# VHH binders against Tryptophan synthase alpha chain (trpA), part 2

Target 1, 293 residues: Tryptophan synthase alpha chain (trpA), of Haloarcula marismortui (q5v140)
Amino acid sequence: MGLERAFADEPAFVPYLAAGDPNYEASLEYVEALARGGADVIELGLPFSEPIAEGKTIQNAIVRSLEAGMTPDRFFQFVEDLDVDVPLVCMTYYNLIYQYGEGDSESRSDSENASGETASQGPRPFVEKAAAVGIEGLVVPDLPGEEAGPLRTACDEFDLDLVFIVAPTTKGDRLERMLEQVSGYVYVQARLGVTGAREDVDDATEDSLARLSDWDVPKAVGFGIKTGAHAERIVSAGADGIIVGSALVDIVAEGHENGDSTDAVADRLEAKARELKEGALRGAAERPQPERT

## First folded at step 3 (VHH)

Design n28 (from b08 with W33Y S53R; framework vhh_7b2m_4)
Fold by ESMFold2-Fast, scan of step 3:
Structure n28 (fold): chain B 293 residues (1-293), chain A 120 residues (1-120)
Amino acid sequence: as target 1 above (293 residues)
Amino acid sequence: EVQLVESGGGLVQAGGSLRLSCAASGFTFSDYYVGWYRQAPGKQRVVVASITRGGSTKYSNSVKGRFTISRDNAKNTVYLQMNSLKPEDTAVYYCARHYEGSYFPLTDYWGQGTQVTVSS
């Protein structure tokens, strides 16, 4: 609870990395570099062995993290080991969240075992542990709004925000159902149009922002943002923040493939973070002045 | 508008086969990843199989070697061929569209589901 504060004074920069990619120690340094570069919220991917087909960049990041030994309990240790002064958000699949409550976990609370509840406690054990280590929100891309009730209830109990992703096609009753469950911010999937050598915000992204304007929750736009110029364009179009994943994951992947030092990759991540944050700030400065009456 | 319509469910004996179809409309089908999910009574909805735009596939361990996902972009249809069915495969099967995000695909639209019942 309280991620809205990150959007209050200026556009927020929300970078994403898979936790533990390419290994635990390097990943700690990379996340800390993003904080130094100007991150206002950091999204951490909790890797999973799920049968979702996806693009090579994300698949490779998940594989590297899993091969380096990442697990849900080690992810919670990773969050505790981080030395950052910005809110942390966990991005993962609902199946992983739910299964954490079913299996044997060395991190499972004794109070839950003593509660007299049924063996299946839904998402509650995961949410309780996430809150205990300092996670302030969850992003769960595979969870339909109509099934989000139990997760939202657990998040409310432990003061976590529940972030939903809105695609350009999300509208009407489906959008309203999702927004009834959202807190913290909304992840708005952008479409960047290409005309000649330029990339620009397309009508679908502007329509999504307009459709969400009646809801008083910050809108952070993600998808395909690679440069400060992209960030500037998105924020100038009305976004309250930017979410950047693939561009940063790619820096980690290239450093790993090249055998670069952790320090060198961390420096590149910090520089890219600064570029993206500065772009967002320029975009805010370019927005039309509010009408004076 | 986006619509996904499942068909092909039914009652089958253990060891039998079923082929599920999902007819898509209202969008450029070839631009999207598509998956099959299932939900047994009293349990959460879980992913079974998925297929990318290029035809690359992934399967849950419980169905690997028995189920095959495929797509026909000319017909805007995704299929799930289910062989060697077991009583534990009994569930409502859902077709879902995946919208590619920064981390992994968002499931942004679901079909109504089709019931599969496998008797012992």
Scores: ipSAE 0.257, ipTM 0.613, lowest interface PAE 4.8, mean pLDDT 84

Design n30 (from b08 with W33K; framework vhh_7b2m_4)
Fold by ESMFold2-Fast, scan of step 3:
Structure n30 (fold): chain B 293 residues (1-293), chain A 120 residues (1-120)
Amino acid sequence: as target 1 above (293 residues)
Amino acid sequence: EVQLVESGGGLVQAGGSLRLSCAASGFTFSDYKVGWYRQAPGKQRVVVASITSGGSTKYSNSVKGRFTISRDNAKNTVYLQMNSLKPEDTAVYYCARHYEGSYFPLTDYWGQGTQVTVSS
């Protein structure tokens, strides 16, 4: 029983921050503030040196983290330095996971094949180290379900959950292949947002949740959630949890740009986390309760 | 029903050029960010270049100044012009669609790939 436990009793709040944004020490305080605010699981972004990201808010956070010196080994130290009691999930690109294995000299003899050639250990060294420092799951947005086998095998070996992101357009055989590899929870992305466009969060969320109804894995919705009112609407529509990234990353970005103290930004993050968690709880109260039996 | 079909790969000598095409169908192509990735034998798949729905481009450091990504929305096609090719560019090249949102690029559909071999 891994990350599913976070969704068992009430809707889970799953915030995201880039680890080390805007610097190592401030980022520790910010993550701890999210835990105090009611986070049930925290997603930590681990940056990669050649990102080609679509969302400017998250991309700028990754750039600030890299400029502050974040590396995979420093990320693992960051996780060890965190004082939180909630499960931690690492969100990163498969390139970083695979390359970490290539740079790890600890088990190089285990990679030598019968012809004397060395082979990469694939994702195993990264997953082993992540488990050792207390990471309980991975989100890998750039990994197709068809190629997830080796990562899922390594995750199973070290008791990590593997979370997949499902877009509104993911249907049929492709959806089934992804869900065969998922564990912990599914990240449901409700709708493609555009500047100034209408957003039908409830309709998109309900449609996505309906496609996933035959699967028992918890569904956490993550798209455009900025307020407790948004969280309430999404949970009342049937989501088992909410994932919030950009709204929290923007608080970090604005505090950094304004020269605000770490304490002031941490307080704002804690307050926003509490708002979002309370919204989710209100949404759950609006749904029919199951029978005692 | 969403399909991405790559073409234009082949064998070329170092210093040569190739133009890859990716034909898209089954969705409104103009609304999506698309990218090119490559995977060398025995290695992991890595990003090469991307182009947004609005036409903004980004390149990996290894190909900047040598490769150019472009799109033709009327033909539902994205291109990768590869100049000054090096043996290190040898890989299977993949076209991918990105679900544009407020998050990391979600790569939700991949093409089958096209082989590029650069000899010297």
Scores: ipSAE 0.153, ipTM 0.554, lowest interface PAE 5.2, mean pLDDT 83

Design n31 (from b08 with W33A S56Y; framework vhh_7b2m_4)
Fold by ESMFold2-Fast, scan of step 3:
Structure n31 (fold): chain B 293 residues (1-293), chain A 120 residues (1-120)
Amino acid sequence: as target 1 above (293 residues)
Amino acid sequence: EVQLVESGGGLVQAGGSLRLSCAASGFTFSDYAVGWYRQAPGKQRVVVASITSGGYTKYSNSVKGRFTISRDNAKNTVYLQMNSLKPEDTAVYYCARHYEGSYFPLTDYWGQGTQVTVSS
């Protein structure tokens, strides 16, 4: 019943890995290790060929996955091959979603509206396939709220949640429009403090959560979370969950560069996941019991 | 109030050039990465070029060698110089602000777009 369930009883741990990094078989074992480590929702990055990003860790993971042969169809097969009971969320860019099925004459007839007109395919073929293989939500960082209508409609048709990312600088009517369209949970992107000041990082997180306090949707916070102590701080500040990408992707990258065995890297991922989940649980214990509003 | 306003679009013949401008207001422009995107008729919006707060640039393969992105922080403006234009470059061009977060970059604001039409 929606990704919101993952946040109901305790803070959710939401790890990210690029699907197929550094290769298909190793990546399956790595995702399964995160589930054993205590993940409540897992975000799977579907690689895209022309990423615009300054972040080296995630971009290098995307490159490794693409070089290992990952495609949208192999991604859907990857999801089918995963042996996890944790809800799966796909993170990708909207142009990939829209291009999946572009020029597909078979799926075109499925988009015919109630008046008998043939509509453009849009995001529907991708969302239909994602639902069929067990994806329960989408995170699309490059899709503005103003353009989200067709994707939101397709997600509603196939019962997928559409997760929006909110920057600390997002305010006013833009924030309101995004929150009116969000389902499942909200990604709260916390800004790193200048000169590594921990106080600035905590203040940015608290400010972001305060701006979102009038909305009942769960708030999962992502920033440079690398340790259980970081997770503890974020959850104690009011977050309903934590999102961790770079710390886990770095473990995959280091294992690949060193030529470490898949089992050894999977063990490290499981241990780090356990550390992060336990940190989040400690953070929750430091607050009054949260009540669903 | 954050605003991005594109200008410089128009009709041009194949092989010609156009310079697009994006005027930014309502935020500290020099702290943000910015990108140019385009959306052709019946197609998805795709990235064409980006520039970081530090001035490093990235281009899509379809425009590499023909387009140049630059910024003028004193004028709060980002530019896209488009050379050797082709009919397939016909699109609405959008300016976008990138928030450089720790997890991944977020495109947190878009301009309204400017039409570029390239005749053959």
Scores: ipSAE 0.052, ipTM 0.450, lowest interface PAE 5.1, mean pLDDT 83

Design n32 (from b08 with S56R; framework vhh_7b2m_4)
Fold by ESMFold2-Fast, scan of step 3:
Structure n32 (fold): chain B 293 residues (1-293), chain A 120 residues (1-120)
Amino acid sequence: as target 1 above (293 residues)
Amino acid sequence: EVQLVESGGGLVQAGGSLRLSCAASGFTFSDYWVGWYRQAPGKQRVVVASITSGGRTKYSNSVKGRFTISRDNAKNTVYLQMNSLKPEDTAVYYCARHYEGSYFPLTDYWGQGTQVTVSS
């Protein structure tokens, strides 16, 4: 029931990979390796050629996935083909979600209900299909909180959580407006200018966690986390979970560039996932108990 | 105190051109990625073009070859040059600030929008 369950007993490890990177079959094995390594929730990037510029690591992963033939319908098949028991979250752009709903209206047989009426537009068709294949939440980086109403309504109808990303600059009324629409967990974004290998939690990330402290929703930090030591530091500072993308995507990229076997890359992903999860667990053990805070 | 103020919108004939400007204040403009979005009546806001702090650009397929995004860091301004305008380009155009340095750029501030109307 809801993605909050993944954060209830211990800090959650939330890895990210682009679905279908570098190809469909290898990507299935890689996601399954992350589950074996201790993932509590997995974020799957649904690639779409959008004009939102992405960091080089993620952009290259998106390109590999698209070149390997990934589409929204193939993504839904990918989710059905996955053999994992952890909750799956789709990370994609709102334009793709909305266009998928418009695409359903183009098919003559698909655009009519049982009474011959035209199918509804908007985000509902995408959310319905995502729920049907086992997606439990959405992360939509390009959607303003003030425009999230229709997507939130569709998510509520099909019991999907809607995860929002909070930047260090998100404050006041804007933050409150976003948090009224959030469910599952909050993605707390690392500060501008922090590079991925840093071991310290910066003041802006701590300020973001402090601003969110009055809200019960779990806070998962996506903060240049590369090692178990980084995970330990983030969780010891108060995060309810960690989100890790680039470090895992880089393992996929290096394996692809070197021509490594799927098994070898999957083994490396499982080992890195285990390292990150163990770091998070150490960080939780270091936090002050309520009686001693 | 962070502000993004769009200008340059208006009514134009099909085949015409417009140059939109977005004046930024209250932050170090050169550190941020910036994008242009548009929203037609009754539709969702969709991305049109983006530019990174380093000047890399991306365009939606609907505007590739017709629109050009650029930035002038000395003037804290981003531009959208719109050529060969079509009636379907009619929308409110929004400037948005993107947060760099994570898996995806986060859109954290929006301008109030500028109306572009292209008559047939």
Scores: ipSAE 0.167, ipTM 0.557, lowest interface PAE 4.9, mean pLDDT 83

Design n33 (from b08 with S60A N61D; framework vhh_7b2m_4)
Fold by ESMFold2-Fast, scan of step 3:
Structure n33 (fold): chain B 293 residues (1-293), chain A 120 residues (1-120)
Amino acid sequence: as target 1 above (293 residues)
Amino acid sequence: EVQLVESGGGLVQAGGSLRLSCAASGFTFSDYWVGWYRQAPGKQRVVVASITSGGSTKYADSVKGRFTISRDNAKNTVYLQMNSLKPEDTAVYYCARHYEGSYFPLTDYWGQGTQVTVSS
């Protein structure tokens, strides 16, 4: 069903990897290892050829994926080739989504404007293909809530959830506009504080969770989560789930740089996934009156 | 309140230059990544260039070598120097603030935009 089901009974673990990093075959095994390790939802990055505004770790993963030949059509093939039961979410930029259908105009197209140029079909062709291969949601970091209408409409038509990212500074009318468009879960960007010899939850994270507490949509927190202890603290503070990208991408990057076997890297990913999931479960057990439905 | 105010847009001939400015207020400008986006009529908004808090820059392939992004933290301003302008550069240009997260920089505030028109 919908992605909200992944958050219903226990805190969800939502890992991220760039699809096809460092190559197609290894990446399939890495995603499958995350599923074995306890992932409840997996975010798959679909690289865009004009990527700007990514953090260095994710940007390097995107570059490796593109250099290994990843394209939107190859990404859809990748999803079809995956042997996992957990829901898959595509994370990409709106420009890629919007332009995907324009390439299909080469065969026989009636999609011309008054000047004879091929008109864009909007986000619909991408969303239709994503649904056909089994993607259950989209995360589009560069799409403002004010511009989300056409994508939301296409997602509703094909039963995909639309996930928004909320910063600690996202407030007021803008937050409400985003949350009116969101489905599945909301990605809460927040920071984990470090004090003395102990790591603790940043006050901004707790403020973000409190601010969003009146909304029923599940809140998954992502911010430099590296260990089960970090996951435990975030979930104990009220998060419905954890999103982990850089720590897992770094395992892939280090394995690639060192020339490690695919099996060795997959084993490390599975072990880290299990550590993170177990941490999240411990955090839920520590909460006073945790959410249960 | 967070505000981003663009200026410097206008009409120029192909091959000409424009310098856009984005004046920021209501936050510690030096702590944030800032980017320029553009939106042509009937098209989606796309990223043009970004600059990190540390000054590192990235550009879309379509503008690389022609556009230069820079920032002046003392003036809370980011600039986009646009050279060798082409008709396809015609768009509303938006300044945006990026909040760096665990994997992707989030564009969390937008300016109102400034129109750039390049005649052939």
Scores: ipSAE 0.133, ipTM 0.527, lowest interface PAE 5.1, mean pLDDT 83

Design n34 (from b08 with K58R; framework vhh_7b2m_4)
Fold by ESMFold2-Fast, scan of step 3:
Structure n34 (fold): chain B 293 residues (1-293), chain A 120 residues (1-120)
Amino acid sequence: as target 1 above (293 residues)
Amino acid sequence: EVQLVESGGGLVQAGGSLRLSCAASGFTFSDYWVGWYRQAPGKQRVVVASITSGGSTRYSNSVKGRFTISRDNAKNTVYLQMNSLKPEDTAVYYCARHYEGSYFPLTDYWGQGTQVTVSS
């Protein structure tokens, strides 16, 4: 519900940035630049306090955001301060979602135990706050399918979509269990292969898209997409959208390291976003038109 | 076909040590990142340590300096050496496979878990 609209008429461009990287004010301008550049949905990373399994680019972005003071409550304020009309999706870890509200007076339940402690209501307080500030979906990379029930229930209560991530190796009963709980779109992880000196779409990615074609949910392909040419190849191979993180995060990182102005970095982000969106549109134009021809 | 089988859990006194093992089969082990997670009673599963395909290691702040993750690609096995154990380390410990090439950790297969109990 809701996020599927972003995939209805053309391939969706879904950029990712860590919220608050390298600081709160610059990050607001960077996200707004991605919207101007043609983003159809924006994924906002809410940094986890112990980023120990991310690739170096995303890990460094999370560290910069945390060092600049990002917290869950500041993230919700960031979303409220953001001036975009594009749907926003929060990417974070399930333990942060679950722990939000523990010890927080506004998020505490009426189930205070005999020791005076407030029992956690699971993911519900986080989902309620996310919905209140305008988040329309969640991407939770560390959530096992068998533990997704409580989060799915909370998302249903507050009308948020729950996006699952599928590797080329995810198959069978586990895949079906995930897809029964997914809404909005599916994040399909890709790898760009090498043919001689050229990068191309990996066969495993094409196999994943073909296998997932039995499910109506939109398939957005992520990882390794850096240029409009990459975006064009992914969309021409059958993707309903593209997800781009590292290429955009690298622009933020380089601007921060070089001491570049916020405006200069925002301009580069807008230009890269437009390049990626235009690539996706070219890829879609290469497909047959099912009804008319 | 993909299997991750944990072993080495048990009951230990505070300050003691345990070595967990995770035996992997059904895939090319050397191509994947592997992580250790834990789940305490009534809590969510949280990451403890990870090791990349190249051998680089990362740790949660709660275990840094006390736990060591390592891998033996010839034996398709990942290890978690746990030293200076605390009662708060009591949990079921899970081995998990991460798909390398992701810009964030994608955990696609889990082991069944092994119980670690640390008495006060």
Scores: ipSAE 0.086, ipTM 0.495, lowest interface PAE 5.4, mean pLDDT 83

Design n35 (from b08 with S50R K58Y; framework vhh_7b2m_4)
Fold by ESMFold2-Fast, scan of step 3:
Structure n35 (fold): chain B 293 residues (1-293), chain A 120 residues (1-120)
Amino acid sequence: as target 1 above (293 residues)
Amino acid sequence: EVQLVESGGGLVQAGGSLRLSCAASGFTFSDYWVGWYRQAPGKQRVVVARITSGGSTYYSNSVKGRFTISRDNAKNTVYLQMNSLKPEDTAVYYCARHYEGSYFPLTDYWGQGTQVTVSS
């Protein structure tokens, strides 16, 4: 419920990195570099053990994080160890959230019901821990809208925002059901596979934003954004913010493969973040002034 | 209107086989990734297998070597061939349509599900 503040005065820049990629210590420095570069909200990916659901760039980042030992409890420690003051959002799978409430070794619950048996608490233990370490919102790509009730209830109890991703074809009752449960901001995915003239990007973004015009929640667009020029186009078309994942994850991947120092990669991330944020600010300045009454 | 309709579920003995089908309509089927998920009673819905628009396949570790996902673009249908079935494969199986994104493939449409029960 606090994440809307990040969109109030200017377009928000929302970078994504997989937490713990390529290792715990380097990843702390990389996230801090994004904050220095002008991030308004940071999305942190908490990896799932079977990463067959991700696009290739993000899948490789998740694999590096898992191979470096990332777990849910280690993720919460990571958040506590971060030296940033921008809001943090956790992106993970509902299956992982739910399992955190179970008695398994990676997901820990030592509570017992009145009969002496361990009871499932659903998503509540994960949400409670996330709130305790300073997470302000969740992005859960695998959660069907019709099954979001228990997670929404837990988020309301601990004052976390629940961010949904809207695909280009999501409309009608399904869109309304999803948006009734969204808080903080909505991730707007522009048309996939659009490569070509500038007008193709503007049209895809405008079409996506038009479907959401009746809803007051901030719209942050994630669509092939790699440069400040891309950010400028997206914001000039009406987006309240930009979400950038693959371009930043690729900087981490390249640095890791080349054996570059943590400081050198952090500097590149900070510079790219600044480029993206400045592009978004230029886009806002170019936006037509709201009609005066 | 986008629709995904699963069929082929049923009761089978351990060690047996089933083939599930998902008939798609209302969109250009060949342009999309499609996948199979399953949900056991009281459990979360988990991914089983996905197939890209180009035909590349991905499987969860629990089904690798036993299940095969395939697609027939002329029939707008995706299949899940399930071999060497185990009692723990008992679940409602769902078909889903996906988009690629900067985070994860988004699931924007789900079928109603088809029940698979494997007796021991």
Scores: ipSAE 0.038, ipTM 0.410, lowest interface PAE 6.1, mean pLDDT 82

Design n43 (from n38 with G50Y S59K; framework vhh_7z1x_3)
Fold by ESMFold2-Fast, scan of step 3:
Structure n43 (fold): chain B 293 residues (1-293), chain A 121 residues (1-121)
Amino acid sequence: as target 1 above (293 residues)
Amino acid sequence: QVQLVETGGGLVQPGGSLRLSCTASGFTFSDYWMNWVRQAPGKGLEWLSYISGSGGSTKYADSVKGRFTISRDNAKNTLYLQMNSLQPDDTAVYFCARHYEGSYFPLTDYWGQGTQVTVSS
């Protein structure tokens, strides 16, 4: 209940995997390995049918999941089959959420208004099903704050959190509109700069965290976090948590390409999760203690 | 308000050329990777190309490689798609779409209204 709890006592580690990558059974074990490694919240990607870009780590994971037969209904089954205590968040696109609620003429039960006309249910059927299987929040990358009203209403009805993504360029009134709709946590998209031979948190990410400091909602920073050292720097800079996708998806991709056993890949995921969580904990320990009152 | 407006579509003969433009407003254009995507009648979305914020990195779908060229002019907040050797199966509505540069997941948050390209004799 309430994703903010995951950020209350220590920095949260929020890993991402595409559900069903590279197949249903292996993906269950991989998600469970992330929970054993110290995940505080897990983001599960529910793929849509038309990939809009190729050659990217996350996009390739989505393609593998789709090729292995993932659908919205199989995703809900996948969530029910998971043996984890950590809160689960679904990451998907608004078009999929909205269309899930539309019945075709062959399988639809009647849903009529007072005039006898069939009415669209909007995002409600998807949100209802997500809540029923144990999803506690949604991340919807393609939905701007100005259009989030119907989804926010459905999330409130079924007690799901709605997570928004804030880019380094999101400022002023647009930022305020997003933050009025957000619950659970904010996904802060970070850009990692290159300084000589190393990657550091850039000024835009630090400015975003400073700008968001007046809002009580937890800030989880994502993008380009590969090691415990990266996690430590991000948390030391003020993040309430870290979101890690590509580094974990790459472990799945490499294991699949090499024909490695599910157990071997799960062990690598658990070890990487532990590395990232420990880095985040070190970063928190490096912050100054609050001065005594 | 973020806006993306495509222009340059139209009717063209097979073997012809078109240059599509996408004018961006309401955000710092150079901070974002940009995509071109099309939708043929009765078919799903097909990704064609992307370009990084600086213009230093580009990639193309195999179906358009060697025929189409993506480019950008950050001073003019404009994205381009130069389309050469057009074929009847290039007939589609063409969209520009904003993508977050270096995002760990595919983020396409704003789309233009699209511009129709029809390739027929």
Scores: ipSAE 0.012, ipTM 0.251, lowest interface PAE 8.4, mean pLDDT 80

Design n46 (from n38 with G50R; framework vhh_7z1x_3)
Fold by ESMFold2-Fast, scan of step 3:
Structure n46 (fold): chain B 293 residues (1-293), chain A 121 residues (1-121)
Amino acid sequence: as target 1 above (293 residues)
Amino acid sequence: QVQLVETGGGLVQPGGSLRLSCTASGFTFSDYWMNWVRQAPGKGLEWLSRISGSGGSTSYADSVKGRFTISRDNAKNTLYLQMNSLQPDDTAVYFCARHYEGSYFPLTDYWGQGTQVTVSS
């Protein structure tokens, strides 16, 4: 019953990998290794090519996945081929979601897309297929809350959660609009994604969690988490879970660059997942206990 | 399309001052935190400073505290870095970078091409 269950008893560990990085078969083994390592929810990146800053770890993973032949239909096959029992969440961009089922042809009519004759399309075909293969939620980084209505409606129809990302700059009416559309959990960011910005991290995380304290939705923090010690610190500060992308994607990237075996890389991913999950559990144990009533 | 264009770099004497500008387009500038980052020859990227969307909050790396001032003019979609008391060690390419609201971690930062600052003689 919804992704909230993953946050009910202990802090959730939510790893991210780009599906199909560096190839289809290796990526299946890598995702399964994260499940063995203690993942409570797994986020799978469905690659969508757009003009994004060069040299970013996640963007490089997306490029490797695309170069290995990943497509939306192959992604859905990938999900069906996975042997995991933890909830799966798809991270992708709204343009990919919206265009799925309408074709990726340049001949697609813009006038027809804007008319009432295309009202039955929109995000629904993607959401229906995602639900059919076992996806339980979507993360759509490029979709503002004020534009999320059609996607939220499709998610409600097929019982998928819709996860939003809250930046340190998201406040007031814009934050409330976003949270009215969110379900499952919310991604809380506490950094700018640049080297040396760490000085503001604790204050930004506490401020973001404080802004969200009146909302019951679980708060999972995604902020440069690379070690169990980082996970411990974030959970001890009040997070309901941790989201880890780049540290795991870097393990895949290094293995690919070095020509390491799939088994060796999978073992390293499982060990890192276990380290991160154990750190989160330690962080929860360090928090003050609620007063007895 | 998101674009960031840095200007104002050049050759300056030690102890001198420069003001860098970064003109932003393709997004609502006032909604985003902005950063200044530099890369010295043969070294990695160094974060220098950040400013909130409203301009009400700023922070600085220890290497530039008291010498550099970040500011913005949201009506002009422009970010500034006032650099005072420049040292030879400040020689670098200077980049402005955007934090994107709604980004997944690690954040997708949009970067300018950079502007060269050389502190010599």
Scores: ipSAE 0.007, ipTM 0.181, lowest interface PAE 9.1, mean pLDDT 79

